# VHH binders against Bis(5'-adenosyl)-triphosphatase ENPP4 (ENPP4): the designs that were tried, part 2

Target 1, 379 residues: Bis(5'-adenosyl)-triphosphatase ENPP4 (ENPP4), of Homo sapiens (Human) (q9y6x5)
Amino acid sequence: LPPKLLLVSFDGFRADYLKNYEFPHLQNFIKEGVLVEHVKNVFITKTFPNHYSIVTGLYEESHGIVANSMYDAVTKKHFSDSNDKDPFWWNEAVPIWVTNQLQENRSSAAAMWPGTDVPIHDTISSYFMNYNSSVSFEERLNNITMWLNNSNPPVTFATLYWEEPDASGHKYGPEDKENMSRVLKKIDDLIGDLVQRLKMLGLWENLNVIITSDHGMTQCSQDRLINLDSCIDHSYYTLIDLSPVAAILPKINRTEVYNKLKNCSPHMNVYLKEDIPNRFYYQHNDRIQPIILVADEGWTIVLNESSQKLGDHGYDNSLPSMHPFLAAHGPAFHKGYKHSTINIVDIYPMMCHILGLKPHPNNGTFGHTKCLLVDQWCI
Key: E = the ipSAE of ESMFold2; O = the ipSAE of OpenDDE; V2 = 0.75 times the mean of E and O plus 0.25 times the DockQ between their complexes.

## First folded at step 2 (VHH)

Design b2 (framework vhh_5j56_2; at its last look DockQ between E and O 0.01; V2 from the best seeds 0.00; counts 0 for: pae E 19.9 > 2, unsure alone 64.5 < 65, placed apart)
Fold by OpenDDE, look of step 2:
Structure b2 (fold): chain B 379 residues (1-379), chain A 128 residues (1-128)
Amino acid sequence: as target 1 above (379 residues)
Amino acid sequence: QVQLVESGGGLVQPGGSLRLSCVASGFTFDSGDYYAIGWFRQAPGKEREGLSSISSSGGSYTSYSDSVKGRFTISRDNAKNTVYLQMNSLKPEDTAVYYCAADRYGWSYEDYSEYDYWGQGTQVTVSS
């Protein structure tokens, strides 16, 4: 049988949740498969960029989704979660579902994974759901599994996306044990539903399943605010993205704007675009604004308005609180194997290997995932 | 360049059925050139409301407003480049001008302002 792969994302599932909460269903999934305890995601550690990195193997500067909110100064276009449908934003890379879709005798399916309801390079999955946050996990799961089971050409790659525990993490903060326990239990139950559904359909033994996330969550507080208005007049710049990485488009001389911001807070680093640290791989794209502000972990950049978020993400991708996990099960994966860490961009070449796809040029390293795979030599 | 032409409207008795057609030109179904195609209606003195939507390419995702769920079915024929709205169990309240619309990239069937192209509309009258 041709290999099949289901990629599942629970948004904002911080890696250490696995250590701090109980996940009977997920643990069982892991026990019969593999776990990568920490996945180093890409900077900035936001939803759209990291989800696109998973499926392209590229840093944000390369695939062009550099934030949840973007602005292109040439075309005057804006990108946001409510305005994400223009292929202009996505076409700087080729996601794996497009690659798979273009193969003979194969098709792709998607349930609300970022970018999957947009024609990218004039290609869209044969089966997909337009994003709608009100659609239940059950409905998404039902559609995905139906397509995996009954499609012709067969669906060989599918994506499934769910908005939790990110939304709750924002609302309650990751340190709220009571509320997050409830939320994470629900997530584990959904994983149980997923596994049960696959078993009932006879897909479990032959389907490769990856469960992962795009980023973690850090605790925020009203006591840790950086107010930009105290440092610079709002009329001097346009705010493209705010927190915890602010993208600044100066309306006056860039140097003047920089000078007004560089000492705004000891808990915020201010970078000219050309001075952004290399380790972020966040420089070589026109969609990155001339100045970026990077708040320290747990600090929130605000204007005169106070943030109501008790948790947030988007910080330095070296921070453990920003890291998600990866679990996988299926014929391609070992059983009962745990791995310490990989880079999020490493997932792409691994998935390509599993599916027998030629990967596009990417930043991932296949060698990092070899120990997860039964057909590879583990060094 | 993109044009939508509705047909199939008319007078029907309560409980009756009608099938509306929307022929699209300027783009091709199932070509990868994605459009969201939606049906809307506007009754006299009321705001235009979204009823149902379907993609021109790819997936089988469809949406329905609560007002028409279980009674209306949207479908497409790629060979004819046509979207259909099968309307069953029609009620007097369904009396309106029905419009076909296309959104180039978006999916906002509840917000008609997001749709870029509109047909001329077809009158549906449900009356005894």
Scores: ipSAE 0.000, ipTM 0.249, lowest interface PAE 14.2, mean pLDDT 93
Fold by ESMFold2, look of step 2:
Structure b2 (fold): chain B 379 residues (1-379), chain A 128 residues (1-128)
Amino acid sequence: as target 1 above (379 residues)
Amino acid sequence: QVQLVESGGGLVQPGGSLRLSCVASGFTFDSGDYYAIGWFRQAPGKEREGLSSISSSGGSYTSYSDSVKGRFTISRDNAKNTVYLQMNSLKPEDTAVYYCAADRYGWSYEDYSEYDYWGQGTQVTVSS
C-alpha cells in the first residue's frame, strides 16, 4: 500500500500554549508519536505565506505569497483573504499536493488549506472544498476521511485547515487565560474527535498525521499604537498591507517617503527594500513593496484610531511568540520522541520523504527532521 | 565560515577534573542565528559518541547523554564566544579525543552526522 499523510493546521496555535494549558487529547497524540516544541516560521509571520511555506519548503520571497495582502504593479492585480483565487499569485512554486497527484495512481484531498481551491500550474487538488469559514470542523473531517477511505486512485496526501485558535487569539489576546482556556479546550476536543474518527474508520494505524500551525500570537494593547497618519499624509503612498508589517508603495519620491517615516516611532523599523535584514529572506520578489515598516512585538500600526484586535501576529520570525509547534503520529514516526526545534520550511522535504516524492528545489533541510522518522538513523 | 577550536585537554588522574574550551568564530552567541554546539568524543576503535549540547542563542538550553549526566557540565560565555565542558570524576573510560561541533538548527547531540562544523579535537587521557 502507498504511504498516506494527513497534514492538519490549527491556525495561530502558539507553541507555548502546550505548556500553559491542558491538552489531554493532544498530549496523548504526542505520547504515541513525536513533538517538535518550536517551529521557526518564516517572515512575515502571516497565515497565507506560512501555510504556503509548509507545503513548498520555500521562503516567501521564493514562493511569491509574501503577505495576506499583496499588489502587483505590472499587472495591477490585488490579493487578499477574499480575493485569492487567481493562479497568478500561486504559480511561483509547486505545492506538495500538486506533485503528489501527478504521480501514477495517486490523488490529493484538501479541506480548506490556503491555495487548495486554486488551479496551480493548471492543477487543482483532486478533491477539495472551496474555502468557507462557516463549514464546521466535523464536516471538513467527514469529507477528508471519506476521500482518504473511498477514492480511486487513492488519496495519499490530504490537508485540513481550521481557523482556531487564531480567530480567538485576535479577539481576546493570548494573555486572556479564561477565554483562551475555553477556546483551547474546544480545540483539544476536536483533536480527540479527529483521532477517534480515524480509529473508527480503520485509518489510524496506516495514516501518518501531522498536526501543526502557521504562527503564534502576541498580546496587543491600546497603549501600543503607532499612528501612521501622524507621520505622513496618506496621499503620498498606497497602503498595501498595514500591521504589524506595513507595505508602502510610494506615490512620490521613495526617499522622501522613507525620510517622513524613519523617525515616526521608536517602536518600529523602517526598511527600504534593499535594506531589509538578510535573515528575513524577504527581498527578492517584485511583490515586496519598496518600503516596509516592521512594528516591535505587541505594537500595532494604525492609520488614525484604535485597533479592535487584542492579539496579533506577523512580527519578526525570531520571536518565540510567533512560533507554532508540530506533532506527528503514524507508521513513519517514532513514538514518544520530543525534538526542540525545526524550521517551518523543513516540513516539506520531510513530507516528501514520507510520501516517496522527489522534492522540488527548496529551502528546507531533511537532516533537521530525520530524528522524527523511524527509517532514519538518528546518531 | 564557521570555525571551532578546542583546547584544555591533557593527562588527568582518575577521579580528577578537567575543563575543555571551544572558541567559536563565524557566528556570534546570542544572535538571531540558532546553532547547536555539542561535545563529542572518540576513543580508539570506537564510534564517535555524543556527550552534551547547548544552544548558541536564547536561554542556555542544555542536554546530556546518560554516560556523562551528573559528571559533566556544558556552559557558554557569550562575551568570549566560547563553550566549555567541565568534566568531573573522570574515569579511565573517559580517555578519548574530544571534539566540539556545531550545526545550524540542529539540537540533538545523538546524531553526529548532522553536525556540519567540527573542531580538530583535543586529547584527554585519564591514567595514573
Scores: ipSAE 0.000, ipTM 0.131, lowest interface PAE 19.9, mean pLDDT 89
ESMFold2 (binder alone), look of step 2: mean pLDDT 78; pTM 0.802

## First folded at step 3 (VHH; framework vhh_7zox_3)

Design c1 (from a2 with S53R; at its last look DockQ between E and O 0.01; V2 from the best seeds 0.00; counts 0 for: pae E 16.0 > 2, placed apart)
Fold by ESMFold2, look of step 3:
Structure c1 (fold): chain B 379 residues (1-379), chain A 120 residues (1-120)
Amino acid sequence: as target 1 above (379 residues)
Amino acid sequence: DVQLVESGGGLVQPGGSLRLSCVASGFTFSDYYMGWVRQAPGKGLEWVSDISRGGSTGYADSVKGRFAISRDNAKNTLYLQMNRLKPEDTAVYYCAKGPDYWEGSYYDYAGQGTQVTVSS
């Protein structure tokens, strides 16, 4: 039987939620599989970039999805809700579902993972759902399991995306124990439903399942605002993205714009593109703007005095609050093993190994994940 | 540009009712989760209620059973019916545009707010 893999993301699931809340279903999943306690994600710690890094093994500068809002200076294109399906944005990399379904007698299926409803390199996922946030988890799961069970050629790689706990994390903030406990209980129930459904359909024994996330969440406050309008007039720049990493396209001399911003707040770092720290791997793409502003954790860059955000992400990827977790179960994985940390780009070569795919050039290190896998010498 | 314009606030006595409205423009209203948040004097922001693209509703425990959120996608308008108002409901109420399909920021865009004051 060819190896099969289901990749599941619960958006915005901060790693330490596992320690601070109860997850009976997820803990049972982990007990019979593996846990990576912290996944070091990529900068900026936003949804589109990190989901694409998982499935390409590349830093954002290399795969070209550098933010949730983007501008490409060479082509003059803007990335937006109405332009998020243009393959132009996605074509700087080859995601795993494309590689998988181009193999002899293999298909890929997707329930709303970012990019899976886009024809990347003229190839769209073999089976997919167009993104629609009103579609229940149960319907997404039912479609995925139908495709895993009944497709010719067989589906060997499938993805499933869910918007929580990210949406609630923004709404309540991660420090709201009562509301986050309710939200996280619902997510744990969904994980229980997922496992039960796979068992009922006879898929559980031969399916590898990864449950992970793209980033965490940090607490925001009306007391931690950086008002950009108080430092610089709008006429001097075009704003490509605002918070917590602002992307600034100067309309006048870049040094003059930089000088107006550099002392704006002690809670914000201002970088010329060439001065962005090397550890971010966030410099070598035309979509990265000439000046970026990086707010300190929990600080919000605003154009007015108010902000409605109670929780946010996108901050420095060294912050533990930005880190998700990874859990996995299936015939490829050990049982009852816990690992401290991997890089999010390491997930791609591991998945390629599990599926028997040759990975494209990438930034991941297979050796970082070898101890999770039963077929590898660990040490 | 995205615009959210709240109205319907005012001064009411405890036990009274108000209906808030939010008229949206500059985006495809029917594609988004919409919601209400509030800020009481000297306190942080509190989520009040939200409504999905398909009409599923959520409420904070403090308002459940007293408030009702609704939307009219044909008129690009979000509503909050507030009944049995209490002094604790005194706040500026903000209409908020929810995330697109890959962003989780519930507060991408918010209006200027409308003041609700519940006082004897």
Scores: ipSAE 0.000, ipTM 0.198, lowest interface PAE 16.0, mean pLDDT 89
Fold by OpenDDE, look of step 3:
Structure c1 (fold): chain B 379 residues (1-379), chain A 120 residues (1-120)
Amino acid sequence: as target 1 above (379 residues)
Amino acid sequence: DVQLVESGGGLVQPGGSLRLSCVASGFTFSDYYMGWVRQAPGKGLEWVSDISRGGSTGYADSVKGRFAISRDNAKNTLYLQMNRLKPEDTAVYYCAKGPDYWEGSYYDYAGQGTQVTVSS
């Protein structure tokens, strides 16, 4: 049987939730599979960029989804949650579902994963759901598993996306133990449902399943605000993205805008595009704006209006609070193995290996995941 | 190779002051969190202070109000101004570099250390 892989993302599942809360279903999943405790995601640590990094193996500067909100100065196009279906934004890379879809006797399926409802390189998954946050996990799961089980050509790669615990993290803050406990229990129950359904359909033993996330969540506070309006007039710039990484498009001389912002707060780094730290791999793309503001962990960049979020993400990708986890189960994976850390871009070459796909050029290192795989030598 | 070279330690009387310096090389200094840790004889490592890339600072309660951390990115240098020194501040002080990624450690590199002795 051709290898099959289901990639599942629970948005905003911070890695240390595993240590601080109980996950009987997920722990059982891990016990029978593998765990990567920390996944270093890409900067910025936002949903669209990181999900696309998972499936491309590329840093944001390379795959071109550099934020949840983007602006292209040449075409004057905007990208946002409400405007994300223009292939223009996605075509700078080839996601794995496209690669898989183009193979003979294979097809891809997707339920709500970012970019999966867009024809990329004129290719779209044979089976997909248009993004709709109102669609239940159960419905998404039912569709995905049905496609995995009954499709011709067979679905060999599938994605499943769920918005929690991110939404709740934003609402309650990750330090709200009562509310987050409730939310995370629901997530664990969903994982239980996933496993149960796979077993019921006879898929469990033959299907490789990866459960991961795109980013974590940090606690925010009204006491940790950076008000840009106190530093610069709105007439001097266009805001493309706000917090915790602001993308600034100057309307006046860039240097003047920079000078007005550089000392705005000791809790915010201000970068000219060319001075963005190399470790972020967030420089070599025209969609990155001329000035980037990066708030310190837990600080929120605001305008005159106050933020309603108690938790947020998008911060430095070296921060543990920004890191998700990865768990996996299936014939490709060991049982009962735990690994400390990988890079999020490492997932792509691993998935390609599992599926027998030739990977596109990517930033991942296959060697980082070898210990997770039964067919590889682990040094 | 990452190098951190501390200097400025010495013997001072209680109530005195010292200024420690740490010169960094082998990495882009401005891109990283930096910090100071210390180890007194017979004790474990103790966090003293750190500074973010943007200049946000943190201090241990034991040194808060007495010590000041700063950085000069142009000189690749980290500083620790220590005022109102106490005998309990006696330790080897280490300059430490923040990590590129999480490996379960707060710092991934440290210097050789500089001895600070506070005694009458």
Scores: ipSAE 0.000, ipTM 0.246, lowest interface PAE 13.6, mean pLDDT 93
ESMFold2 (binder alone), look of step 3: mean pLDDT 83; pTM 0.851

Design c2 (at its last look DockQ between E and O 0.01; V2 from the best seeds 0.00; counts 0 for: pae O 15.7 > 2, placed apart)
Fold by ESMFold2, look of step 3:
Structure c2 (fold): chain B 379 residues (1-379), chain A 121 residues (1-121)
Amino acid sequence: as target 1 above (379 residues)
Amino acid sequence: DVQLVESGGGLVQPGGSLRLSCVASGFTFSDYYMGWVRQAPGKGLEWVSDISKGGSTGYADSVKGRFAISRDNAKNTLYLQMNRLKPEDTAVYYCAKGYTPSHPEEVYDYAGQGTQVTVSS
């Protein structure tokens, strides 16, 4: 009877949505389990980096997925949301599903968590779905529950990823109460379906379930644009990533590029790589470019454009608007307990503990999550 | 299928002009950086120019001031206006699609056979 864990992510679920919108199903889940009100994620606060941080316990500089868009000058390789399958990008760390399924009498299953359809260290999730955003939540859930119930060796670690509320948050902005209420109601219904399905299949009482997210969302505006073309000729640099953290590879003297950018906008911080604040833990990887531009909350970096998304993320990870939540239920967790904050890298050693796995070296602190667990003293 | 079909090349005298076109299909054209690269006889690929989805342009030093890149998102078409052509501009010119919606890159996705530009010597 090995312990089992299902890790679920609803992309872009800002922590304070829980207080500002109604979630009857999620609130019942929390009432019978635990809640962490704010999870401090890793910089940059983007989807691929933070999902990999959850499953590795590492800062971005250490696991190598440093942004949603990356470039390696030596190999001339690119990484993007449409070009993410090369193991080259993922191989700087070992995610928990690899460690799990290499144990005797264990396998792992995945419904579209970033990286689970890639053979990382020549190892792909035992059961997985190739990423396809058109696949319904119901189909993802059906596959996950089938694998949890019917696999030999048994699936002991499973992941499930859903693209909302991130997609709608970008489209409408988090302050659009009418549209976001509709979106978040649908997500709460999906959580209800998840719990109901687990109960119907006899999985609910013996499965540990974590529901979390990678980042939040902040309001953007056409009045808050930073146009790089106003400050620097496009031919002076290669743009690796644009907003809200731009990654700049100079084509000319680095100091000249820096000097043209440093006073471009009072709403943007410009860092040489060696000057990136230590609190970001975002310096010691060759995939981090020589100059980064960090927009202030709600500001958008553009190249001569007048229209932009109404919501965005990727900003400074100290901003509460960038923080997701974490909720959990199952035999490993207390019931009715609320905790103020953890770091997103703390989730990995907690999951390893629940599964009886030896964690790889990581940046998480098991002590930060001890109060969530029934088998731990909370002091 | 991603397809890039270049046209508009030909033989021209030094000092002359040509306008290259590239018709794109199989992807959302307006979401991507687009560019031109060229390959002279016996040489490697050389970046010529690119244009962001918002119209920000970049040029290699060898063509700056002589070439002008543009795009028509309604027609899924990329253009390169080449003026004051030199024998050194003789090459096969390839239309290139960037890897991501927001990035220029020297190494591109492209599927066409290119269009030959020959400037008489």
Scores: ipSAE 0.012, ipTM 0.477, lowest interface PAE 9.2, mean pLDDT 90
Fold by OpenDDE, look of step 3:
Structure c2 (fold): chain B 379 residues (1-379), chain A 121 residues (1-121)
Amino acid sequence: as target 1 above (379 residues)
Amino acid sequence: DVQLVESGGGLVQPGGSLRLSCVASGFTFSDYYMGWVRQAPGKGLEWVSDISKGGSTGYADSVKGRFAISRDNAKNTLYLQMNRLKPEDTAVYYCAKGYTPSHPEEVYDYAGQGTQVTVSS
């Protein structure tokens, strides 16, 4: 049988949740499979960029989804969660579902994964759901598993996306043990539902399943705010993205804007585009704005309006609070293997290997994940 | 020529400790994923532990908490500290060269001759 892979993302699942909360279903999943305890994601640590990095193996500067909110100065186009359907934004890379879809006797399926309801390089998954946050996990799961089971050509790659625990993390903050415990239990139950569904359909033994996330969550506070309005007049710049990484498009001389912002807060680093640290791999794209503000962990950049978020993400990708995990199960994976850390871009070449796809040029390192796989010399 | 030379094996009592070493030559050690695998009598090859060029480590459940992999890039040496050894740890342990950046599909291209570890009372 041709290899099949289901990629599942629970948005904003911080890696250390596994240590601080109970996940009987996920732990069982891990016990029978593999675990990467920490996944170093890409900067900025936001939803759209990181999900696209997972499926392309590219840093943000390379795949072109550099934030949840973007602006292109040449075309004057805007990208946001409410305006994400223009292939213009996605076509700087080729996601794995497109690669898979273009193969003979194969098809791709997707449920709500970012970018999957957009024709990228004039290709869209044979089966997909238009993004709708109101659609239940059950419905998403049912569709995905039905497609995996009954499609012709067979679905060999599928994605499944769920918005929790990110939404709750924002609302309650990751340190709210009472509320987050409830939320995370629900997530574990959903994992249980996933496994049960796969078993019921006879897919469990033959389907490779990856459960991961795009980023973590850090605790925010009303006591840790950086108000830009106190540093610079709003008329002097256009805000493309706000917190915790602000993208600034100057309306006046860039140097003047920079000088007004550089000392705005001791808890915020201000970078000219050319001075952005190399380790972020966040420089070589026209969609990155001339000035970037990076708040320290747990600090929130605000305007005169106060933020109501108790948790947020998007910070330095070296921060453990920003890191998700990866678990996997299936014929391609070992049982009872745990790995400490990989890079999020490493997932792509691994998935390509599992599916027998030739990977596009990417930033991932297959060697970082090879020992998760049974067909490698590690076994 | 790529060479991997394992050492440090031997006979030890249950509960004892050993430290394996693997000296690498013939390639830029620091650029590669490295690992330990073992083969017990009558059994197939089994992964034990691995370490990426960046220091990311992995372990089999059977050895987790007892074994620790590390590397010294300056010495081109891979280590495996084995504590609380059990009879079931008895095997030939092999050092393995991992991923090549130029060929992503070539995960392993070389292994040493191995060092015998025997855990017995």
Scores: ipSAE 0.000, ipTM 0.234, lowest interface PAE 15.7, mean pLDDT 93
ESMFold2 (binder alone), look of step 3: mean pLDDT 82; pTM 0.832

